# VH-VL binders against Protein broad-minded (TBC1D32): the designs that were tried, part 5

Target 1, 124 residues: Protein broad-minded (TBC1D32), of Homo sapiens (Human) (q96nh3r1119to1242)
Amino acid sequence: GIHPVYFCSTHYIEMLLKAELPLVFSAFHMSGFAPSQICLQWITQCFWNYLDWIEICHYIATCVFLGPDYQVYICIAVFKHLQQDILQHTQTQDLQVFLKEEALHGFRVSDYFEYMEILEQNYR

## First folded at step 18 (VH-VL)

Design b02 (from z02 with heavy chain S99D)
Fold by ESMFold2, last read:
Structure b02 (fold): chain C 124 residues (1-124), chain A 121 residues (1-121), chain B 107 residues (1-107)
Amino acid sequence: as target 1 above (124 residues)
Amino acid sequence: EVQLLESGGGLVQPGGSLRLSCAVSGFTFSDYAMHWVRQAPGKGLEWVSAISGYGGRTYYADSVKGRFTISRDNSKNTLYLQMNSLRAEDTAVYFCAKDWRYGPWDRFDYWGQGTLVTVSS
Amino acid sequence: EIVLTQSPATLSLSPGERATLSCRASQSVSKYLAWYQQKPGQAPRLLIYKASNRATGIPARFSGSGSGTDFTLTISSLEPEDFAVYYCQQYSDYPLTFGQGTKVEIK
């Protein structure tokens, strides 16, 4: 029993990740850690322990003005931001610890608007 | 094998223009921000400009704002720097550098070998 | 704009000696500090990121430490190929800035 919106978001994030960031998708597969697990944590906490308050405000504003699908697009953008980190932490077998504990330094929502617009165009 | 190769340097008179190129290979170009960093002869490193992976965000050092334009063509795997209104103090070796991330706010893990721009009468 | 001040400007040492290079930031950069090595006529090479993490392929004799405003690069036993200029770089805030460099040269 998971809420239908949650189930749709889980499949949607898996599909988008596989299409957009296949090496990141493979890293999660090899680790046995589901990408939807960390995405749910990020979304439900509005990135509280991961982003500075200014970027949390940008996240919220983006979803309000551009639509709730942008919650998913921002998660894909975060995976793109972390791509090389994820690959390194798969090699050291600490991916889950890294994703749950590490701040998202250098992630700025505005740097990803064009990327997320392309995701919207291609996948919505 | 990641490779970055700058080209387009040369001698130019003050007030002139020059366009630098950086051809890249060995990584998915659109996934990463790119930078230009310069080094005047005998001097240290100076960050010049940066561009996000799809080019929607650009950033410039104050010393070059309004005169230089960074751009990229992801279909050609090429980074550009259009340099206008050149001054003697722009004389330097110009390096292209790859950011660790899509946005331009991290370490530079790969650098090109540089191209020399000389601005003199 | 965050100013990075490296000291000393020049460090004259013999092979086998320990080198200690300092970088001080004008305001906190947390751990977002990188070190680069540049040999004459070459591009810089990343040595250390996040103040203390060695980049891929960097020998264990290189180590970094520090947080906030005070950072140190240590080369535990200098090899002939280590005589070069070393730059610190912060990536905490825009604009990205470099220190002025420390030259490590043969005594």
Scores: ipSAE 0.499, ipTM 0.837, lowest interface PAE 2.6, mean pLDDT 89
Fold by OpenDDE, look of step 18:
Structure b02 (fold): chain C 124 residues (1-124), chain A 121 residues (1-121), chain B 107 residues (1-107)
Amino acid sequence: as target 1 above (124 residues)
Amino acid sequence: EVQLLESGGGLVQPGGSLRLSCAVSGFTFSDYAMHWVRQAPGKGLEWVSAISGYGGRTYYADSVKGRFTISRDNSKNTLYLQMNSLRAEDTAVYFCAKDWRYGPWDRFDYWGQGTLVTVSS
Amino acid sequence: EIVLTQSPATLSLSPGERATLSCRASQSVSKYLAWYQQKPGQAPRLLIYKASNRATGIPARFSGSGSGTDFTLTISSLEPEDFAVYYCQQYSDYPLTFGQGTKVEIK
């Protein structure tokens, strides 16, 4: 399995999110909870109940073959996927509920490979 | 204000080629997937193709696979559709549409006014 | 592909009347259905997303309901500018597909 020590990169997630998706980062700040908390939820559960089985397999395979750092990149990719939704739910003050309870519909790991490669090049 | 402006439409013979362009403004182009949707005269809407924000992933309707190629130049804020081996049934107004997300898997929140492509001998 | 069937094909009503449009999917699309309005010579405009959420700037007289395979768009009181063609669209699976449209015309 993927070693849990890589999840200790909470500060790395925060830094990356602030740099790549500043509006999303600000939304979390306004909502009063940390994006790393959500990432912890996703990673510890291997995105169970958030992604379809096929995408979970893609997630695991990506981390195994490309490295554990891709756990962070995938989380950033998911936030990018949800960017507009995050902004909307910030206005309605239900962002935490949205992120914890709703599935990540339409998220395909393969759609974000190019984006994650760019992240790796810029931040690894 | 979000703006999408299609161009490149016109009259072409069967078997011919045409390249459509869509110039966008009012949003960060690379943050969103883009789509082409067409509408034959007097008919309904038909999804044609999609491309992710950085262009790494493309999708096509079966009716255009192998003939059409979607691409984008994010430095120019422009979406393209290269149409080869055109058929009469490709005759339609082609709309450029913005996806809600980076990945091409959601609703179309903004549309251009479209450009007419007529395939006729 | 997922086929969306809209009914009726044409709906003839007067201003002030209630309009009810149906969209049926060949298989479940969960709540991932959108409605669009298209007026003659214009591009489509997003009305409803996720089956029941109004898009930004859409009047309250427009509402969407349904889940799974059966969906409804309701216009509580038709305004003159509401006479147009309405399309449903699913984004549950590829390829993305539209219904054939319902024309709301003035009686």
Scores: ipSAE 0.879, ipTM 0.944, lowest interface PAE 0.6, mean pLDDT 95
Fold by ESMFold2, last read:
Order: C-alpha cells, then sequence, then structure tokens
Structure b02 (fold): chain C 124 residues (1-124), chain A 121 residues (1-121), chain B 107 residues (1-107)
C-alpha cells in the first residue's frame, strides 16, 4: 500500500542517537555512513520490506495516535534493536549494505512503547 | 567480560515460593531483553520467560503462566524470577540468558551458570 | 507452538570422526535457528545463529546449514572437548522453543 511520508530533521535523529546509543553513533561515524540516510529510507517507505505487515500497522497506528515525532522514536528503537549488528558492521561498505538489506526480524513496536514514551518525556 | 550470575535457588516444598536473581555486568543491561531457561535433571532445555529491556513486555511459557513473574531492576543490573505455587515438575537448574536484542526474539549470546531449584516432599 | 525434533538422540563417535546432527521444525522457521553446546555441569554456549553463522570464537569445524524446516549441525572432525549435548532453538515465532537435544558421546 501507499503510506504517509513524514519529514524529520536529520540532526534531530543524530542528536537522539548520540544521546541514547553513543556506541551506535560512533559506529556510524567510523563507517562514514550517516544514520539519517537509512532512517529516511525507512520512514519514506513506511518500513515496507523491512517490517512484516502487522508491525507496519503498529507503526502507523503509533504515529497517528501518539504523534508524528514517534516516527523518529521508532527509528531510534530500530537502532537499539540492531545495536550489536551495527557494532559488528563498522566498515562503511558492510554497514550500509547490511542496513539496506536487513529485514528487521524480531522487531516488535509494542516491545518499545515504554522506551519511546521515555524518549518523548526526555526530548520533547 | 560479560557475566551473568544466578542466585536464590534451593530446596522448597510443593506449593512454596522462591525468588531467583540474576546479576549482570559487562554490557548495558537496559539495552537487552533477558530470559529464564530451565533444565530438569537429565533433561533438555525449556524456555520459561522473557522480558524486554525496559520491562514493558513480559512473556511466559504456558507451563508457568500465572505462577511465575519475571521482572528486572535496571538500576541494580538484576533480573528476577518470582516463582509461586511450585510443583515437583519445576525442579530444574534455572539459567538466565541475554538476548541479542532489546526485544526477546533472537538468539541467546550469553548464559549464566544456573541455580538449582528442587521442589520436594 | 513450533516443535523442534532432533535426531539422533545419541551419537556415539570417536575423536576425529565427523558428526552430523539433525533438527526438524514442525513449521518453517526460515533461517531463524540457533545451535547451542552444553557440556556436563556447564551453561549452554551459542555455536551457530541464523542457521549457518558461527558465533564469535566458535572453531571452524562447526558448521550449520538448512532453512525452512530441516537443519543440520556438522562437526567436521570431533575433538575431545566436543563431547557434549547439542540443542537447536528456533526464534522465528513465539514461544521460543528448543529441540530435545542430541548427546554426542565417546564410543
Amino acid sequence: as target 1 above (124 residues)
Amino acid sequence: EVQLLESGGGLVQPGGSLRLSCAVSGFTFSDYAMHWVRQAPGKGLEWVSAISGYGGRTYYADSVKGRFTISRDNSKNTLYLQMNSLRAEDTAVYFCAKDWRYGPWDRFDYWGQGTLVTVSS
Amino acid sequence: EIVLTQSPATLSLSPGERATLSCRASQSVSKYLAWYQQKPGQAPRLLIYKASNRATGIPARFSGSGSGTDFTLTISSLEPEDFAVYYCQQYSDYPLTFGQGTKVEIK
């Protein structure tokens, strides 16, 4: 299907990532691949081909009922989900290819509701 | 470097209660889901329970649902399992295990050494 | 829930021999299958994840293959420290489940 596209500040994503997941932030910087580039792909596609259908529905419902800033918080949650993989793929060629091809197996939006509410409280 | 240490096992009568703890170090505890897995003497591994990194989601095997409660205190780097209404079938070594992910849906990359719970008499 | 069936239950072999362990799932688990080794009196140790990827520090003699419902763990040449029980575990769907184990013992 056709999904709404939301725009967000690239620097807001990097600020949140640096504050919340500093090792992931450092891995992106060592690899020369900006976190916002993959986030833009995820958000622009509404996570199509990255999440299964039920999780795409949870993503959309979360953004509709809790606000569009939650699309950023979900991206931070996805980075938290991928943290160990990202740390292992520090070469820019390997990390970028990995992130573009990664089906986000095991990612459940509902597992992150409490975390995202804390992000909202801290960074609103 | 990564360490998981279970404690709180022991001998308990049927119908009794016991609380297990798992102290962790060597990683950012709140970033990862945690699991309890048990192994009856001479038997295989059985998944028991799981909890997400901030504790907002908990999951239980049908065999323990309603009797066991998983929890975590991220300020103390400690995972817990409250076991109530214990039965002889709950006799096992209980392991804590770290998930690869914040949510509890991947492989277990680190395990503790286990603590023995014996339900007898 | 997804049932994992391991075979054989016991594999009696000598050091230097090749071991082949099977794990079959009642439904497709895609490639989301892990293998663990457990030595007597010890905690399990992750060997293989995503069906075929060796975990960090696992010797090259361990290899995994398969997808869907049929999976194999191969130990190309058994060493004395490899005599242990091996478990498969699926993480494709809730609840997470283990196979019943295959014991690899010295003949």
Scores: ipSAE 0.541, ipTM 0.844, lowest interface PAE 2.4, mean pLDDT 88
Fold by OpenDDE, fold request of step 21:
Structure b02 (fold): chain C 124 residues (1-124), chain A 121 residues (1-121), chain B 107 residues (1-107)
Amino acid sequence: as target 1 above (124 residues)
Amino acid sequence: EVQLLESGGGLVQPGGSLRLSCAVSGFTFSDYAMHWVRQAPGKGLEWVSAISGYGGRTYYADSVKGRFTISRDNSKNTLYLQMNSLRAEDTAVYFCAKDWRYGPWDRFDYWGQGTLVTVSS
Amino acid sequence: EIVLTQSPATLSLSPGERATLSCRASQSVSKYLAWYQQKPGQAPRLLIYKASNRATGIPARFSGSGSGTDFTLTISSLEPEDFAVYYCQQYSDYPLTFGQGTKVEIK
């Protein structure tokens, strides 16, 4: 199975997010909660209720075939997908509710393969 | 200020080819998917094609699949649409539009003024 | 593909009147519907996203409602600059599709 130990590196997630998506990183800081909390929820639930079944399968397959580090890369990719939404909900002070309750509509793992490959090259 | 400026439109014969360009400014180009949307004279809007931020994924309407190719040069902040085997029904104003997201799955928050393509003998 | 049908085709009203535009989807698009305004010779302008959220800079007289298959754009009191063509667009699934448009013209 997919080992969550690689994801448990909260510092790695924070470092990667700060480097790749500094505005998103700043948004979390202003909102008073850690992005790793959201990532942990996603990974623990295998993105259940956030992604449709097809994308969940793509997520699992990606982690199995490309390695457990892709759990983190996919989380970063999701934050990239949500970047403008995150900034918007930071201003309305409902970021935590948005991230915990809103489905990840329009997110397709395949759309972010190139991006995740770049992450792997730069941070692995 | 966000700006989208289309160019390359003109008159072309059926079966001919044309390449459209869209120069953008005012935002980080590679962070957003881009689209082409067209409008025939006196008609409504029709989605044509989309490309993800880094260009790794492309999408096409069935009406243009196999004939049109969308691409982008992020170093030049420019979107392209290569149109081959043009038909009379391809006559339209072609708009470039910015997606809300990196992936092409949301609303169009900014549009160019469009460039006219006329396919006629 | 998801077909969006707008009604009526043309809406003739006077300034100050309330305008109600309908957009019906052939299948559910959840809340992933946008509305655009287009004036002659101009590019479309985003008005509403996620069925009911006004885009930045859009006046409060514009409002959107609905979910699933039935959506409504309402202009509470028409201003002279509001006479234009309005399009709905779904982004629930590919291919992205537009309604055929509703023309709001002055009576």
Scores: ipSAE 0.873, ipTM 0.943, lowest interface PAE 0.6, mean pLDDT 95
Fold by ESMFold2, fold request of step 21:
Structure b02 (fold): chain C 124 residues (1-124), chain A 121 residues (1-121), chain B 107 residues (1-107)
Amino acid sequence: as target 1 above (124 residues)
Amino acid sequence: EVQLLESGGGLVQPGGSLRLSCAVSGFTFSDYAMHWVRQAPGKGLEWVSAISGYGGRTYYADSVKGRFTISRDNSKNTLYLQMNSLRAEDTAVYFCAKDWRYGPWDRFDYWGQGTLVTVSS
Amino acid sequence: EIVLTQSPATLSLSPGERATLSCRASQSVSKYLAWYQQKPGQAPRLLIYKASNRATGIPARFSGSGSGTDFTLTISSLEPEDFAVYYCQQYSDYPLTFGQGTKVEIK
């Protein structure tokens, strides 16, 4: 598919996650698995193995028209989507395997536009 | 402990209106989508409506589009269903249900006990 | 809209027997199928999600299987509290839909 080049800061991801989803941040901290590791994988693959084609197009369009910071905001939205799953996992290997292999069924970018606009307003 | 508590049901004439409420506790309400599901007496479950965690996206079954409005007030931890132009076929127990996700596209892990709406002359 | 057809409509069994409940979808739902139990006058409760995963706190006697269009809920040895109505639900595509239910009753 279409893969524009984007990148993100590990510090920025961790700051946002701690502020917005403190229980998810704590789960990553307890597991020893860095949130930026999975975010980098999602972004560099343009979510190819995680989202269906229509949602990949929405992701790409969002980043192109609203700016590269939306790569990070979409990752935070995905963590919000997975929040309850992440909280249930207790081991570093189990959490890593889950996040690397799990399809993001039910994730629609459009459901998160208001949330991501608020992230932009508060943290940009 | 997660709790969902519906209220606002009752007897109403055809063409009338009711507003249902669902008070929630035990989880961060704005993180999760919410649903209304109904069950006519002696019948199965029918999905009615859904709303995303911040309320920006709403969804309706065809049978209620234009007549029902789902909403939420995250500051009050309360989900609502405004039901207008009620018909006899809307008679049911109405349940609120919590989605596993922020968007309304997954399983319902918690349900309220329901509130009865009866539409009859 | 995806139609879910459950069979049988009623299953009359004794405690200790194995119950097998079927759910068939009008088109593929992949693995995005849930099972709920509902006792009279109560709300449904989630038993199985993603076709085969038991929800938290659900006893091991409940198991689910299947993918695509054909799904099965099995109760390996019925307990007295298992006599209820069971619904399948797909969450693959909108609108979300339920099967019509299978009543499991004491013989």
Scores: ipSAE 0.547, ipTM 0.849, lowest interface PAE 2.3, mean pLDDT 89

Design b02 (from z02 with heavy chain S99D)
Fold by ESMFold2, look of step 18:
Parts: C-alpha cells; structure tokens; sequence
Structure b02 (fold): chain C 124 residues (1-124), chain A 121 residues (1-121), chain B 107 residues (1-107)
C-alpha cells in the first residue's frame, strides 16, 4: 500500500529554519535558493537517492508513528547535519548543486530523535 | 577559539572506577557530537565512544561496552566518560574530540591534549 | 568493523624528500577517509578529510587521494615539522576506526 505523504508549507519550513538555524537560513537567503525547494524534493521522493535504504525506512516509520509534522522536523535535522557544509558552499554559487546532487552521508534518523522531539515541543 | 580541556585522569587499581571530564568552549556545544579516543603508551589511536549533540544516542567500542558510559551536560559545556571495571589494558591517554557534525559519523576537527589513565596494582 | 592497514610502518626520509603513505581498507569506505598527524606528547591534528580535502590551515604540500579501499597521503617536500606519526581514519560505517599509523622519521 501507499504510505501517507504530507507536504509542508513553504512558510513553515522557512520560519522554523530561521528560528533554529539562523546562519543556515542566511546562507540560503544570500544564495537565492529557497530552503523549501530542496525540502519538498526530499519529502516527495521519500529521500530516495539521498539516504540509504535503512534510513529511508526509519524516515517512513517516524512519520507514520509520530505524525506528518515530522517530515518538516526531519528536514530541519538534515539542515543541522549539513550546517557547516552549507556555510562552506555559499561562497561559490554551488549550494543548489550540492543539496540536489549529493548523498546525505552520515545522516542517521535515530541520532536526531531527541532534537526533533525538542522541535515538536517548541513549535507545535 | 575552540578549546577542549580533559581532566580526571590518574592511577587506579584493576576493577576500579574513574570519571573523566572534558570542558569545552568556543563553539555551540549542543550542535556537535563528541568522542573519546584513547592511545595506549607507544600504541596507535583507538576510538572509544561517541555521543550525539543532545545526548540521546551513544556509541561504544566493543572493548569498553558495558563498562564505560559517555554522557554530556550541555548546560555546563562538559563531556564525561564514566569508566568502571577498569583493566590494565585500559591504560592510555584519553582524548576528547569534537565531531564535524551533530551525529557522530565524521572527522574530528578539534582535540584536547589528553589525560592519562593508569590501571595497575 | 572496517580494518585500516597502513604501510609502510616506518618511513625514513630526509627533509626535502617526497613522502608517500598508504592506507588500505578491508571494505569500501567510498571517500570517507581522514588523515591525522601526531607528534610525541601532542594531540592528533586533522590534515585531510573526504580523502582529498585539506583541513583549515594545512599547507599545500599535504595532499590526499584515493577512493574505495586504497588511499594515499603525499607530502610533496618534507619540512622539519613534518616528521611525526600519521594515522588514517574511516568514517564510512560504525564503528569509526583508525589505521595503526605510519611513522615518518629523519634518516
């Protein structure tokens, strides 16, 4: 069967990113590349081509058991994972290429459960 | 500037316990995973344990699993290693190290100078 | 767990010479390999990450290459401060592991 897929509003993604990771938000602002654009790509593809299979399963299970807002919280966690990479790529106009074409090496959903619970507490 | 300062090393008998501390400054502590890496006298580096930025995930080398406990207090900017049931082979300099990322799966960009733990009768 | 084997164990060279250090992994680590330098009584220092990227402040004489299982650290012209022990480390899979080290010493 088809699992539920919930799309996040662009405003909510950007509000949360601005509040939680302001330097990353500023990097996107300077680059002219909207953070919601990559988040929607990740979510609509269920992170296919970005995460290995076991982490895709953890993503799906998290959203099924903890609710659809966790699609947004996982995206914020991915930006936290990539924080220093994103800051490095703002200088060369290659941020969009980096985010769309690179695998998310080292990202484990389970490493971010506590962080995402704190996001839920603070913003829901 | 980034600073990592280990403390709590010393001489203990086999079977004893010791708690190491690593005080950090110069970065947002909760944004990064932290590690302990040890080096026995005259030997190479051995990864010991890791903890995620908020402390919800911990990882251990098989050689220390069940005996060592990593923890952190983000309000005090301090990393800890509780070492129980110490053995002679645990004798080493213990370094704390900062991960590049929140999760503990990348390079170690900053290291402390280490604290010596000696386990002998 | 992924075993990293460094060779040679000791490399005896003079200042100005080229040093070539090898690290071989027991299974593919893709490009997720780092190199560290350690002098006696000091902490390790990150030199190279992601196989070929120099860390901040590392001089251009240090270069890394390789992917998969075979990796090389090259020091194009040894300076007196480069005589140290060098370790490779993989971060492709749990647990994180180090090679046993290569000592670069003055001939």
Amino acid sequence: as target 1 above (124 residues)
Amino acid sequence: EVQLLESGGGLVQPGGSLRLSCAVSGFTFSDYAMHWVRQAPGKGLEWVSAISGYGGRTYYADSVKGRFTISRDNSKNTLYLQMNSLRAEDTAVYFCAKDWRYGPWDRFDYWGQGTLVTVSS
Amino acid sequence: EIVLTQSPATLSLSPGERATLSCRASQSVSKYLAWYQQKPGQAPRLLIYKASNRATGIPARFSGSGSGTDFTLTISSLEPEDFAVYYCQQYSDYPLTFGQGTKVEIK
Scores: ipSAE 0.523, ipTM 0.837, lowest interface PAE 2.4, mean pLDDT 88
Fold by ESMFold2, fold request of step 21:
Structure b02 (fold): chain C 124 residues (1-124), chain A 121 residues (1-121), chain B 107 residues (1-107)
Amino acid sequence: as target 1 above (124 residues)
Amino acid sequence: EVQLLESGGGLVQPGGSLRLSCAVSGFTFSDYAMHWVRQAPGKGLEWVSAISGYGGRTYYADSVKGRFTISRDNSKNTLYLQMNSLRAEDTAVYFCAKDWRYGPWDRFDYWGQGTLVTVSS
Amino acid sequence: EIVLTQSPATLSLSPGERATLSCRASQSVSKYLAWYQQKPGQAPRLLIYKASNRATGIPARFSGSGSGTDFTLTISSLEPEDFAVYYCQQYSDYPLTFGQGTKVEIK
């Protein structure tokens, strides 16, 4: 069967990240690792290496019911979840390895619905 | 410097109410979940309640559910705990604590010094 | 809910000695275990997270190990400032829970 293809752009992700999480934006900028690189990896794999099964289902349902832009809003929420880790791994210069290997322990889509609704209101 | 300052403790009768506050500074308050943790005199630490960074999700220990309400005002950098129907077993030092994350599911990297609540007649 | 049982309840030791504190979980918490130190009249302080990672500013004499259900905090050579109560805390599953504490006191 046919399934939706989800897209994000490097400019849109960087714009949101700069506005919402400026320290995380700066960490990516200093590292030379583009936020869109990890976002595309998360999205194209449907987070199966990063989230437990229940949260993957919540991710898919959120995008289907609320719109494909929520792929990006969930990625920004994941960056908010990882903010302190990202800053720490920028100091040790292993940010790319950390992000590609990080299991997203404690990330619950439902904890971020209010935040993502605000992102939708402000940036859609 | 990260600073968490609790206030609002005191002596209350059983059945009474108190509102605790925790003023924070040194970090972007809305980016992090916050917790209340209590410690009865001479006893260990007991998790009480948690709230997500924007306040949309709240969580409570069974021992306080229905009696305590956690809230936050991000414009004032202040966490609150409304404590109703207080009982003798609620007597404790109440700490506010910062979660490592926006959701309340990680370690507590900063703690306040606590405020004492005594429930007795 | 996940119960954390710390042992021993009290360690009576001298400065310079090695302290070994145990924390056992009633079910697996994977590596999602933290250790806190609390001195009399003070707030708790984070020492260890993810079972073995030292928090920022924590001296190298503190180390953690374990995964699953059995965890250990080791203080390689006790300093006078290390006499305190130590708590483990799991953050694997809701609700978050603490162990009952191990008091490390001067002999």
Scores: ipSAE 0.556, ipTM 0.851, lowest interface PAE 2.3, mean pLDDT 89

